# VHH binders against StAR-related lipid transfer protein 4 (Stard4): the designs that were tried, part 17

Target 1, 199 residues: StAR-related lipid transfer protein 4 (Stard4), of Mus musculus (Mouse) (q99jv5)
Amino acid sequence: ASISTKLQNTLIQYHSIKEDEWRVAKKVKDVTVWRKPSEEFNGYLYKAQGVMDDVVNNVIDHIRPGPWRLDWDRLMTSLDVLEHFEENCCVMRYTTAGQLLNIISPREFVDFSYTVGYEEGLLSCGVSVEWSETRPEFVRGYNHPCGWFCVPLKDSPSQSLLTGYIQTDLRGMIPQSAVDTAMASTLANFYSDLRKGLR
Below, E stands for the ipSAE of ESMFold2; O stands for the ipSAE of OpenDDE; V2 stands for 0.75 times the mean of E and O plus 0.25 times the DockQ between their complexes.

## First folded at step 11 (VHH; framework vhh_7ocj_1)

Design U3 (from T4 with K102R; at its last look DockQ between E and O 0.92; V2 from the best seeds 0.00; counts 0 for: pae E 2.8 > 2)
Fold by OpenDDE, look of step 11:
Structure U3 (fold): chain B 199 residues (1-199), chain A 124 residues (1-124)
Amino acid sequence: as target 1 above (199 residues)
Amino acid sequence: QVQLVESGGGLVQAGGSLRLSCAASGFRFSSYAMGWYRQAPGKQRELVAAITSSGSTTYGDFVKGRFTISRGNAKNTVYLQMNSLSVEDTAVYYCARGFTFRWGSTYEVYFDYWGQGTQVTVSS
């Protein structure tokens, strides 16, 4: 309970960051990605935002640990729930595909995941946990506090505003520029893939 | 099924030593943090020591270097060596399973499963 609260509060703080602190990293037709230097590691905290043509519950169900994420997310290659605690709270292990023509090799993450009500919507957030078990085919990445806010649009309840905060340390030996490029693209693709998955 | 079974408790004179053991089963022991808590009569349960999966340790303020937590992954056991015991150390000691979260350069352990406890009594 205490960790979930801490995580939630952290994300809420991110969500309150002023607009002028963000710099546009990538802007496509239906999604904008911003970034600012992370306070957690030598990298960036990313903010992504886009409108989804679906209700909050369905959007979050596709994002949170569950049977839906693997169906649409091209980057995620596996997802396992290692521990299930209370409702909407678990430890999960997931893997990602290589990126940038395999310049970035596949990664593995072990994250605490927590989904909770936020305003009229939901917050699905997570943070990596220490986990000694590794698999040689994957580089262990680390997610600093991250999450997705999803709230209904006031004028269109059938649509949702999805805002993500991501600060992932991919680790390994990769150029930072490649990481930055990959991250922005990944987030943009996340929205694109999710939109396809929700159809 | 997750199980934590404490042993090694008992009666000891002030200044004496005890070594507590906690046998863990039902989960991948090496990937979890482990910890010891204690609860004295009429007092709240308090952290005695924690050890991460990577071997980093933390101790309660009252420990003052007297106790050492360690783990034997091969035996799925966590230990608490208690030296220089005092009457104030009398309590039920509980083994706990936990997860380690890192916040920047610091880490915190959060526990989700507890053993039944073992009684430690220190006489004057």
Scores: ipSAE 0.826, ipTM 0.901, lowest interface PAE 0.5, mean pLDDT 94
Fold by ESMFold2, look of step 11:
Structure U3 (fold): chain B 199 residues (1-199), chain A 124 residues (1-124)
Amino acid sequence: as target 1 above (199 residues)
Amino acid sequence: QVQLVESGGGLVQAGGSLRLSCAASGFRFSSYAMGWYRQAPGKQRELVAAITSSGSTTYGDFVKGRFTISRGNAKNTVYLQMNSLSVEDTAVYYCARGFTFRWGSTYEVYFDYWGQGTQVTVSS
């Protein structure tokens, strides 16, 4: 699939961006979140990194579309697979809870998802699809190319290094400071919630 | 079960016009991109036109200006109006369904399902 290849190559490009182009947005315990201006929209590309106490396959299985995601992800409130193309790719529709006392109301996303090998680990990535059907409970957001790289930790083969790249257009009329706060907090909470959901 | 059924093909004189239709069933038509491809004998399949769920259109360089894609969401049908036809337009024309992705500042369509095709033959 040509979209899968373009998506993968875009994420690998983000993973090659030099350290001095990033600015720290948040540090919580051993999770660091950085950001830089997005080239895709008027907003930020976020990078997050932290260690998971599990092997790559199990970490990615909890992130990619599947039965485990709703068990641990406090932000995600529903997930439906709309089209299944192959074992490693699909189109899904998911929803998120309101944030910052509903200053950011619940959102809905329709995304293409693709998982592929990367070095000794995996890359699980995605990008939103245009989808005209909407529901009044949700604002339709848009994820620009995003993804999670997960590789074994060199000195601890039972652990993995998880690095994410996220650039979400939340749409609607929300203050930029609320967007920035929500994105950085969401990434930090993602790591803490995922850790609780893993062994 | 997803079905795309093309109709409206046939024999037409050079300079003439033809309207193709594609009846769609088995999916929520209004949420998908739709398109037309063609394939002449010995050639690769090539994009003729695409229309997103929101109605934005794209055309292959060879057909821009002569052909118009449209969709009737109430009738689950996508159309291709072909004007000023020439012998080089002779091909099997396929209806396709797909998804629209935003990529950089442009949109791309990925097609995941295809119809049986309808023959268009343009005589000189």
Scores: ipSAE 0.385, ipTM 0.681, lowest interface PAE 2.8, mean pLDDT 89
ESMFold2 (binder alone), look of step 11: mean pLDDT 84; pTM 0.841

Design U4 (from T4 with Y110W; at its last look DockQ between E and O 0.81; V2 from the best seeds 0.71)
Fold by ESMFold2, look of step 11:
Structure U4 (fold): chain B 199 residues (1-199), chain A 124 residues (1-124)
Amino acid sequence: as target 1 above (199 residues)
Amino acid sequence: QVQLVESGGGLVQAGGSLRLSCAASGFRFSSYAMGWYRQAPGKQRELVAAITSSGSTTYGDFVKGRFTISRGNAKNTVYLQMNSLSVEDTAVYYCARGFTFKWGSTYEVWFDYWGQGTQVTVSS
């Protein structure tokens, strides 16, 4: 249970990073994506924020490991729960489609996932674990501590503010500009795809 | 079903050696971190040693170079070689399974399953 607390505290720390440390990477409609250098690896920590037209529990239920994720998330191609624990946490294995016309080939991740209360809403967070079993059709990626904060909008309780922190090491040999483009685009597409899935 | 079966415990005189084994089944052994914990009467469980799926090792401070953890992935078995034993090493020793996480440049193992344990008794 120590890893759950450490992961939660790490995400809360990211959520407290001062505004002047972030640089805008992309804006699409009402979604803003920022980035700053990661302290975990040679890459970026991305922050994304936007409003969802649904309540916190339903938004997070569509994000955390569960039956709805593959229905709406066009990037995710498979999702298996390898271990289930009693504290709304699991170890999951998932795969992603190729991106940028397969400049980024399909990836596989094995992640610890944990969902917990945060203020008036929820935090769903994760981090990759070491896992020696590989499949040749995928490149094994690594998610450094990441997560989604979802809280009700003040004065609009049927809506939620969704803020994500993502720092994915895609591994393999990919041009850095392609990595940066894919990360920012993936986060913007995440919001638009989730909105469609919630309708 | 996950099973961890410890063996090799027993009575040994101070200064002696003992080798513990843990046979694992019901999961893909080579993908998990493994470890040993111990618990003496009236004390909390404490980490003795851990070994990642890649073979990196960590030891509790009290080990002081006396114990060595190793793993045989082909045999689904983790071992603890215990040398220079003292009466303070008397405890039930538990095999454990877990996951390895990386935080920046450091690694941490989180254990999610323990065996039933094997008794180690060190006489003076």
Scores: ipSAE 0.545, ipTM 0.780, lowest interface PAE 1.8, mean pLDDT 90
Fold by OpenDDE, look of step 11:
Structure U4 (fold): chain B 199 residues (1-199), chain A 124 residues (1-124)
Amino acid sequence: as target 1 above (199 residues)
Amino acid sequence: QVQLVESGGGLVQAGGSLRLSCAASGFRFSSYAMGWYRQAPGKQRELVAAITSSGSTTYGDFVKGRFTISRGNAKNTVYLQMNSLSVEDTAVYYCARGFTFKWGSTYEVWFDYWGQGTQVTVSS
């Protein structure tokens, strides 16, 4: 309970960061990605935002640990729930495909995941946990507090505003510039893929 | 099925020592944090010690260097060496499984499963 609360509060703090503290990292037609230096590691906290043409529950169901994420997310190659606790709370292990022509090798993450109500919508958030088991084919990445806010649009309840905060340390030996480029693109692609998955 | 079975509790005189053991099964022991809690009559359960999967330890304020938590991954066992015991240490001691989180520069363990406990009684 304490962990979930801390995580939630952290994300809410991120969500309250003033607009002028963010710098645009990538802007495409339907999504904008911002970044600012992270306080958690030598990298960036990313903010991504876009409108989804679906209701909050369905959007979050596609994002949170469950049967839907693997269907549409091209970057995610596996997802296993290691422990299931209360409703909307679990520890999961997932892997990602290589990126940038395999300059970035596949990663593995072990994350605590928590989904909770936020305003008229939902917050699905997570943070990596310590996990000793490793697999040689994957580099263990680490997610600092991250999550997705999804709230209905006031003027269009059938649509949702999806805002993500991502703080991923990919670790390994890769150029930071490559990481930065990959992250911004990854987030943009996330929205694109999700939109396709929701159709 | 997750199981945590405590042993090593008993009656000991003040100033004495006990070594508690917790045999774990039903999960990948080496990947989890482990901990010991205690609950005295009429008091709330409190953390005694925790050890992360990587071996980092934390202790309750009352421990004052008297107790040592350790783990034997090969035997899926966590231990609590208790020295210089006092009457105030009388309690049921519980083994617990947990996950380690990093908050800033500190680590915190969240526990999700508990054993049945072992009674520790320290006489004056």
Scores: ipSAE 0.817, ipTM 0.899, lowest interface PAE 0.5, mean pLDDT 94
ESMFold2 (binder alone), look of step 11: mean pLDDT 84; pTM 0.838

Design U5 (from T4 with G98T; at its last look DockQ between E and O 0.78; V2 from the best seeds 0.00; counts 0 for: pae E 2.6 > 2)
Fold by ESMFold2, look of step 11:
Order: C-alpha cells, then sequence, then structure tokens
Structure U5 (fold): chain B 199 residues (1-199), chain A 124 residues (1-124)
C-alpha cells in the first residue's frame, strides 16, 4: 500500500504539470506527444493524449496486465505475472520486440502494476522493480513511474480520453537519436494498435 | 505457501553479537530480494537490512556498520550478523521477502511476506 500510494501520487503530480513545461515531440492524426526532461533519470518524460472510441473500463482492461494485452500490443512479445497481490496490483515480467531493425534490441522489464480510480475514470500505473534475474536475449530496461489516465468524455459517454506518462530507461549503449525515434514510434503505435484491438 | 522461519534470537549482553537465520520455502528464493526488519514495543516496523538476489545490500541508518546481511541461495537462507549490540537493538526481528524500486538516486523497499519473528533482547 505504501508503494502504490507513492506511485499514484507521483502520476497525479505529472498530470498537474503546466502546459508550458511541455514541448511537442510528435503529432500523429489526433494523437499529440509531448516531452520534458525527466527528474528520475537522464532522459525524457513523455506525455501522450488521444481519444478512444470505447468506455474507460474496457480501454484500461486492454492496457493493464491481463489476457488482452498481447492480442493488440505488437511491441509487447510476452507477459508473465510473477506475483498477483490483488485484482488491481501485481508484479509482471514482459518483453518487447526489437525496434529500428534491431538498432534497439529486444528489452525485458519487471514492473509493479497498480490500477485505481481517478475522478470518473481509472489510472493504471507502474514502476520497475529491481530484479537481478536476466536473460541473455534481452536487455533489462527500467520504467520510472509511468501510467495511463482514462476518463470518460462528458458529451460522448461511449468515448474516453486516454493520457499517458512514459519515462523508460532503455539501458544499453543506444544512440540518442534512436532512443528518441523509438519512444515516438512506441507512443504512436500504441494508440493506433489499441484502437484496432478495441474493434 | 510462502514460509519464512526466523531463528537465532535470544538474550545477549550489551556489546555482544548474535547471528539470525531465516529459512525460506514456497518460492524461488534465488530470484527475490530479502530483508530483515524489526519492531520494538509501541513502535513501527523499521528496515534493518535488505539484500537483492544478486547480493547488493542496503541498511537502515541506525545500523552504523554493525550489522551484515548475507544469503545462502543453495540453502534458501538469509542471515543477519549483529555485532556491538546495544539496548536500543531490543526488538522482534522479522525476515521478509521484498521488492526494491529506484526513485531517483534512492531506493524504496516494499515487504510482501513476513515471518513470525525472533526476539532479540539486549541487556546490560
Amino acid sequence: as target 1 above (199 residues)
Amino acid sequence: QVQLVESGGGLVQAGGSLRLSCAASGFRFSSYAMGWYRQAPGKQRELVAAITSSGSTTYGDFVKGRFTISRGNAKNTVYLQMNSLSVEDTAVYYCARTFTFKWGSTYEVYFDYWGQGTQVTVSS
């Protein structure tokens, strides 16, 4: 409970950062991606926002650890729940595909995940756990506090607004331009793939 | 299913030493961080020491170099060597399975399973 509260409060603080602290990094259709320097590591905190044509519970059920994530998220190649504390929190181990013709090789993450109510919607957030066991086919990455806020649209109750905060340390020796491209591509593909998965 | 059994507590004179052991079962011990925590009457539990699966360690500030955490992965056991004990070290000592998280340059420790504890009493 103490780590889940700290994680939740950190994400709520990110959600309160004033617009003038963000710089636009990418726009794809109706999805906007911003970034600012991270306070957690030498890298960027990314913000993404877009509308989903589904209700909050279904959107978040497709994002949080669960049976649907691997069906739509083409970046995520495996997901294993290591510890299941309650319905709303777990520790999971997941892997991602190589990007940019393997300039960024496949990654592995071990994350604590927590889903909780936020206003009329939900917040699904996470942070990596220090985990010594590694596998040689993956580079171990680290997610600093990250999460997805999803709230219903007032004038369109069958739709929701999805806002994400992502600050991933990919680790390894990667050119900065490749890191920036991978983060932008990941966020653009996330929204596109999720929309297709919800159909 | 997860079981943590502490032993090695007891009565010891101030300035003395004691070695605690914790036998673990019901999970893949070599993959998890482990820790020792203590609770004196009327006080909150506090971190004494934690050790990652790779052997990296952290200690509570009050330890001041007097205690050493270690692990024997072949025996599924975590240890706490306590030296230069004082009356303020009197408490129930608990073995715990833990998760650790990096927050900037600091670490946060979360305990998900606890043993029954072993009493350490330091007299003068």
Scores: ipSAE 0.365, ipTM 0.684, lowest interface PAE 2.6, mean pLDDT 88
Fold by OpenDDE, look of step 11:
Structure U5 (fold): chain B 199 residues (1-199), chain A 124 residues (1-124)
Amino acid sequence: as target 1 above (199 residues)
Amino acid sequence: QVQLVESGGGLVQAGGSLRLSCAASGFRFSSYAMGWYRQAPGKQRELVAAITSSGSTTYGDFVKGRFTISRGNAKNTVYLQMNSLSVEDTAVYYCARTFTFKWGSTYEVYFDYWGQGTQVTVSS
């Protein structure tokens, strides 16, 4: 309960960051990605936002740990729930595909995940936990507090505003410029893939 | 089911040492961080020490280098070596299955299961 509360509050703080503190990292037709220096690590906190043509519950169900994420997310190659807790909490392990022509090798993440009500919508958030290195074929990445806000559009309840905050330390030996480029693109692709998955 | 059984507590004079043990079962021990908590009468439970599955450790501020947490994965056991004990260390000590998070440069520890506890009494 304590960690979930802290995580939630942290994300809410991110969500309250003033617009002028963000810099556009990538802008495509249907999604915008911003970034600002992270306070958690030597990298960036990313903000992504786009409108989804689906209700909040369905959008979040596709994002949170569960049976749907692997169906549409091209970057995610595996997802396992390692521990279940009450109130939509779990520890999950997932792997990601290599990126940038395998310059970025596959990563593994072990995250605490928490989903909770937020305003008229939902917040699905997470943070990496310390976990044993059991699969040497993957580089262990680390997610600092991150999450997805999803709220219904006031004028269109069948649509949702999806806003993500991502602070991923990929670790390993990767040029920072490559990481930055990959991250912005990854987030843009996330929305594209999710939209396809929701159809 | 998760089980944690503490042992090694007892009465010791100030300046003395104790070594606590915790036998864990019912889960994949090597995957989880483990920790020790303590609770003195009338006080809140507080973290004494925690050790990640990879061996990284964190200690409460009061420890001051006096205690050492370690783990034996082969025996599914976590240990707490307590040296230079003082009267203020008197408490029930609990072994806990923990989750350790790195926040910036610091570690934060949370638990979901703990044992029955072992009494540690330090006399003046």
Scores: ipSAE 0.666, ipTM 0.835, lowest interface PAE 0.7, mean pLDDT 94
ESMFold2 (binder alone), look of step 11: mean pLDDT 80; pTM 0.803

Design U6 (from T4 with S105N; at its last look DockQ between E and O 0.82; V2 from the best seeds 0.72)
Fold by ESMFold2, look of step 11:
Structure U6 (fold): chain B 199 residues (1-199), chain A 124 residues (1-124)
Amino acid sequence: as target 1 above (199 residues)
Amino acid sequence: QVQLVESGGGLVQAGGSLRLSCAASGFRFSSYAMGWYRQAPGKQRELVAAITSSGSTTYGDFVKGRFTISRGNAKNTVYLQMNSLSVEDTAVYYCARGFTFKWGNTYEVYFDYWGQGTQVTVSS
């Protein structure tokens, strides 16, 4: 079977989870972050949602692996594409900055990335792969199936609704309260930083 | 550019042994899963063996302990030792490269590239 198809189907299933299964984790301005226990690991599946003042293609082009991601995403410190399969499909290696005064030290991820059509918009999704090369300055984390759904607002064609599903195993020895704080804050900051990058 | 070049095929008598080699280039060999597929005339390709980047192995049910996959990361080469061969093993054998993913508690290998193959013919 295709990894792309399995990943896409998993994200569509998350997007079908009923509202009453989610618990609010954070609200900042017009961005809401929810969570529920993950079925993939001992942690949480986070959902985030907010409106972007841009069209789907440009929003997703700033999220997917590409030339703009490092310009606006202050958490992401490097990004290398290790394998290109097709324009919409790659394996990438990226790193993140330390958080909470380095209680969470810098992380490294190696992810399969896939972007595909979804309704009148796009889904950009990913999942980590096993990758034996490590670097000592980073803790290797693991992203379980994750993704960003972006669809146009029907009555506002210059705007998009951006909904994300994130379940990251940061690995290492981190207090659970630090993990919870970092995940919710990171998702809220993602939206504010992306908005600035789209201006 | 990714290359997988199989060698070691040929004609062998039933009950005999062959050792297939696959020389890999154009990618970071040690980080990928590797494998062997085979295809007999008129049949679909079927998995013979897979080996993850960490060295864990999986075999097709028909192998029944007769074949062994191994990898030499220093030589960028994957091997298939084939013992107790029978006419049923006659096929083109393809080297393959892939990735290992974790889904819950399950690990799966997905192959994305195949070599051109080497013919193995087992005579009675």
Scores: ipSAE 0.550, ipTM 0.767, lowest interface PAE 1.7, mean pLDDT 90
Fold by OpenDDE, look of step 11:
Structure U6 (fold): chain B 199 residues (1-199), chain A 124 residues (1-124)
Amino acid sequence: as target 1 above (199 residues)
Amino acid sequence: QVQLVESGGGLVQAGGSLRLSCAASGFRFSSYAMGWYRQAPGKQRELVAAITSSGSTTYGDFVKGRFTISRGNAKNTVYLQMNSLSVEDTAVYYCARGFTFKWGNTYEVYFDYWGQGTQVTVSS
C-alpha cells in the first residue's frame, strides 16, 4: 500500500509539471512527445499525449498487465505476472524486441505495476524492482517511476486523453543519441499500435 | 505457497547472543528482499533489518551495530545474528519477504509476506 501511494504521488507530480519545462521531442499527427531531463537518472523523462477513440477502461485494460497488451504492442514480446497482490497491483516481467535494426538489443523489465482511479479516469503506473534473476538473451532495463493517465474527454466521453510519463533506463552499451531517438519513436508507435489494437 | 518459518528464538541473558533463522519456501528466494521485524508487547511492529536481493543491508536505529542480517540463497534462509542483547530487545521477531525499489540514490524495501514469528526474551 505504501509503495503504491508513493508511486501514484510521484506520477501526479510529473503530471503537474509546467508546460514550459517540456521540450518537444517528437510530434506526429496524433501524438506529441515531450522530454525533460530526468531527476532519477542520466536521461530524460518523457511525456507523451494523445487522444484515444475509446473509453478509459478499455484503453487502460489494453495497457495494464493483462491479456490484451501482447495483442497489439509490437515492442512487447512477452509478459508474465510474477506476483499478484491486491486488485490492480502486481509485479510483472516483460521483454521487448530489439530496436533500431538491433542496435538496441532486446530488454527485460521487472516492474511493480499499480492501477488506480484518477479523477474521472485511471492511472496505470509502474516502477522497476530489484530482481536478481536474469536471462542472457536480454539486457535488463530499468523503469523509473512511470505511468499512464487516462481521462475521458469532457466534450466526448467516448474518447479519452492518454498521457504517459516514461523514464526508462535501457542500460547496456548504447549511444545516448540512439536511446533518445528510440524512446521518442517508441512512444509515438505505442499510440499508433494501441489505436490499432482498440479497433 | 509462500512460507516463512522462523527459528532460533528463546531466552537469553542480557549481553548474550542469539541467531535467528528464517526458512523460506514457495517463491524464488534469491530474487526477493528479506527482512526481520519485531514487536514488543504494547508496541508497534518495527523494522530490525532488511537485506536486498543483491545483499545490501539496512538496520533499525536501535540496532547500533549489534545485529547482522545475512542470507543464504542456497538454503533459502535469512539470518539475524543478534549480539549484545538487552532487555529492550525482548519481542516477537518476524521474518518477512519484500521487494526492493530504488528511489533516486536510495533503496527501499517493501514487505508483503510475514512469518509467524519467534519469541526472543532477554532477561536482566
Scores: ipSAE 0.826, ipTM 0.900, lowest interface PAE 0.5, mean pLDDT 94
ESMFold2 (binder alone), look of step 11: mean pLDDT 85; pTM 0.845

## First folded at step 12 (VHH; framework vhh_7ocj_1)

Design V1 (from U1 with S105N; at its last look DockQ between E and O 0.86; V2 from the best seeds 0.77)
Fold by OpenDDE, look of step 12:
Structure V1 (fold): chain B 199 residues (1-199), chain A 124 residues (1-124)
Amino acid sequence: as target 1 above (199 residues)
Amino acid sequence: QVQLVESGGGLVQAGGSLRLSCAASGFRFSNYAMGWYRQAPGKQRELVAAITSSGSTTYGDFVKGRFTISRGNAKNTVYLQMNSLSVEDTAVYYCARGFTFKWGNTYEVYFDYWGQGTQVTVSS
């Protein structure tokens, strides 16, 4: 409960960051990605935002650990729940495909995941935990506090505003420019893939 | 199912030593942080020591170098070596399983399972 609260509050703080502190990293038709220097590590905190043509619960169900994420997210290659504490709280292990023509080799993450009500919507957030077990085919990445806010649009309850905050340390020996490019593209693609998955 | 079974408690004279053991089962021990708590009569449960999955340790302020937490992954056991015991150390000692979270350059351990505890009594 303590870590969940801390995580939630941290994400809420990110969500309260003023617009002028963000710089556009990528802008496509249906999603905008911003970034600012992270306070947690030598990298960037990314903000992504886009409108989803579905209700909050369905959007979050596709994002949170569960049976649906692997169906639509092209970047995620596996997902296992290692510990289940309660309905909306677990530790999960997931892997990602290589990116940028394998300049970024596949990664493995072990994350605490927590989903909770936020205003009229939901917050699904997470942070990596230490985990000694490794697999040689994956490089262990680390997620600093990250998450997705999803709230219904005021004028259209059948649609939702999805806002993500991501600050991932991919680790390994990767050029920073490659990391930056990959992160922005990944977030944009996340929205595109999710939209397809919700159809 | 997760099980934590403490042993090694008992009666000891002031200035003496005890070594507590906690046998863990039902989970992959090496991935988890482990810890020891204690609760004296009429007092709140307090952290004695914690050890992360990577072997980093932290201790309560009252320990003052007297206690050492260690882990044997091969035996799925966490230990608490207690030296220079005093009457104030009398309590039920609990073993706990936890997760290690890194927050910036610091780490935090959060515990989710606890053993039944073992009584430690230090006489004057």
Scores: ipSAE 0.817, ipTM 0.900, lowest interface PAE 0.5, mean pLDDT 95
Fold by ESMFold2, look of step 12:
Structure V1 (fold): chain B 199 residues (1-199), chain A 124 residues (1-124)
Amino acid sequence: as target 1 above (199 residues)
Amino acid sequence: QVQLVESGGGLVQAGGSLRLSCAASGFRFSNYAMGWYRQAPGKQRELVAAITSSGSTTYGDFVKGRFTISRGNAKNTVYLQMNSLSVEDTAVYYCARGFTFKWGNTYEVYFDYWGQGTQVTVSS
């Protein structure tokens, strides 16, 4: 069994979680963020959903590791591909900006990334790997299985429905209320920043 | 590109010992998990031992405390010390490179590259 298959199946399982298991964490404009306790760590699995005014392939190409991610994602400050296996698989290292006036200091992640077909659209997913090399200006975080489902909207062929599942252990000593605020806001800002990048 | 070169195999009498080495190149060794697999004629390949980038180890059940995996990051080398060998240990031994993932409370290693192998033959 490949890590790609296990990761994909895990995200499909999250996408099947019934709506009554989710609790709303934030609604901003036309983006809704929900959460439920994670089964992977002592924290939350977040779900976000909103409509994008673009086709699936372009939306996912701006999310997956690639040349456009740093142009629009104000939270992501660097991205390096450490291992390239195939067009749809890599190991990448990325960093994030400080949040809440550096109450959450900059983080670094090393993730396996995999993009694959899902129904009439795409799934781009990832999970952190153990990586011993660290850099002192960052706290090493950990992404438990995460991913973005993107499918065409029926009756609106120029639009896509983008649904994300995110469970990040930020590590370090952060007040829990700051973690909760940052996660929900980060997901809402992700949508608004992506929309600007697609224009 | 990535290379894994095994050495230290050969013929050993039952009850004896061997130390296998695997020289790695083409990648930053200290960041990866490493391991050893073996395959006897007509049998499936099986995990012998794995060591994470942080030094944690796991062993196949058949090892029963007889083998020890270790790594020398300064020399880009992973080792397998094999003691109390028996005829059932006769196989080709393969070095492997991989990544460590956490799933719930369990750590798993997934290997993405294998060496050419070295023959270990244990005579009775």
Scores: ipSAE 0.664, ipTM 0.818, lowest interface PAE 1.1, mean pLDDT 91
ESMFold2 (binder alone), look of step 12: mean pLDDT 85; pTM 0.845

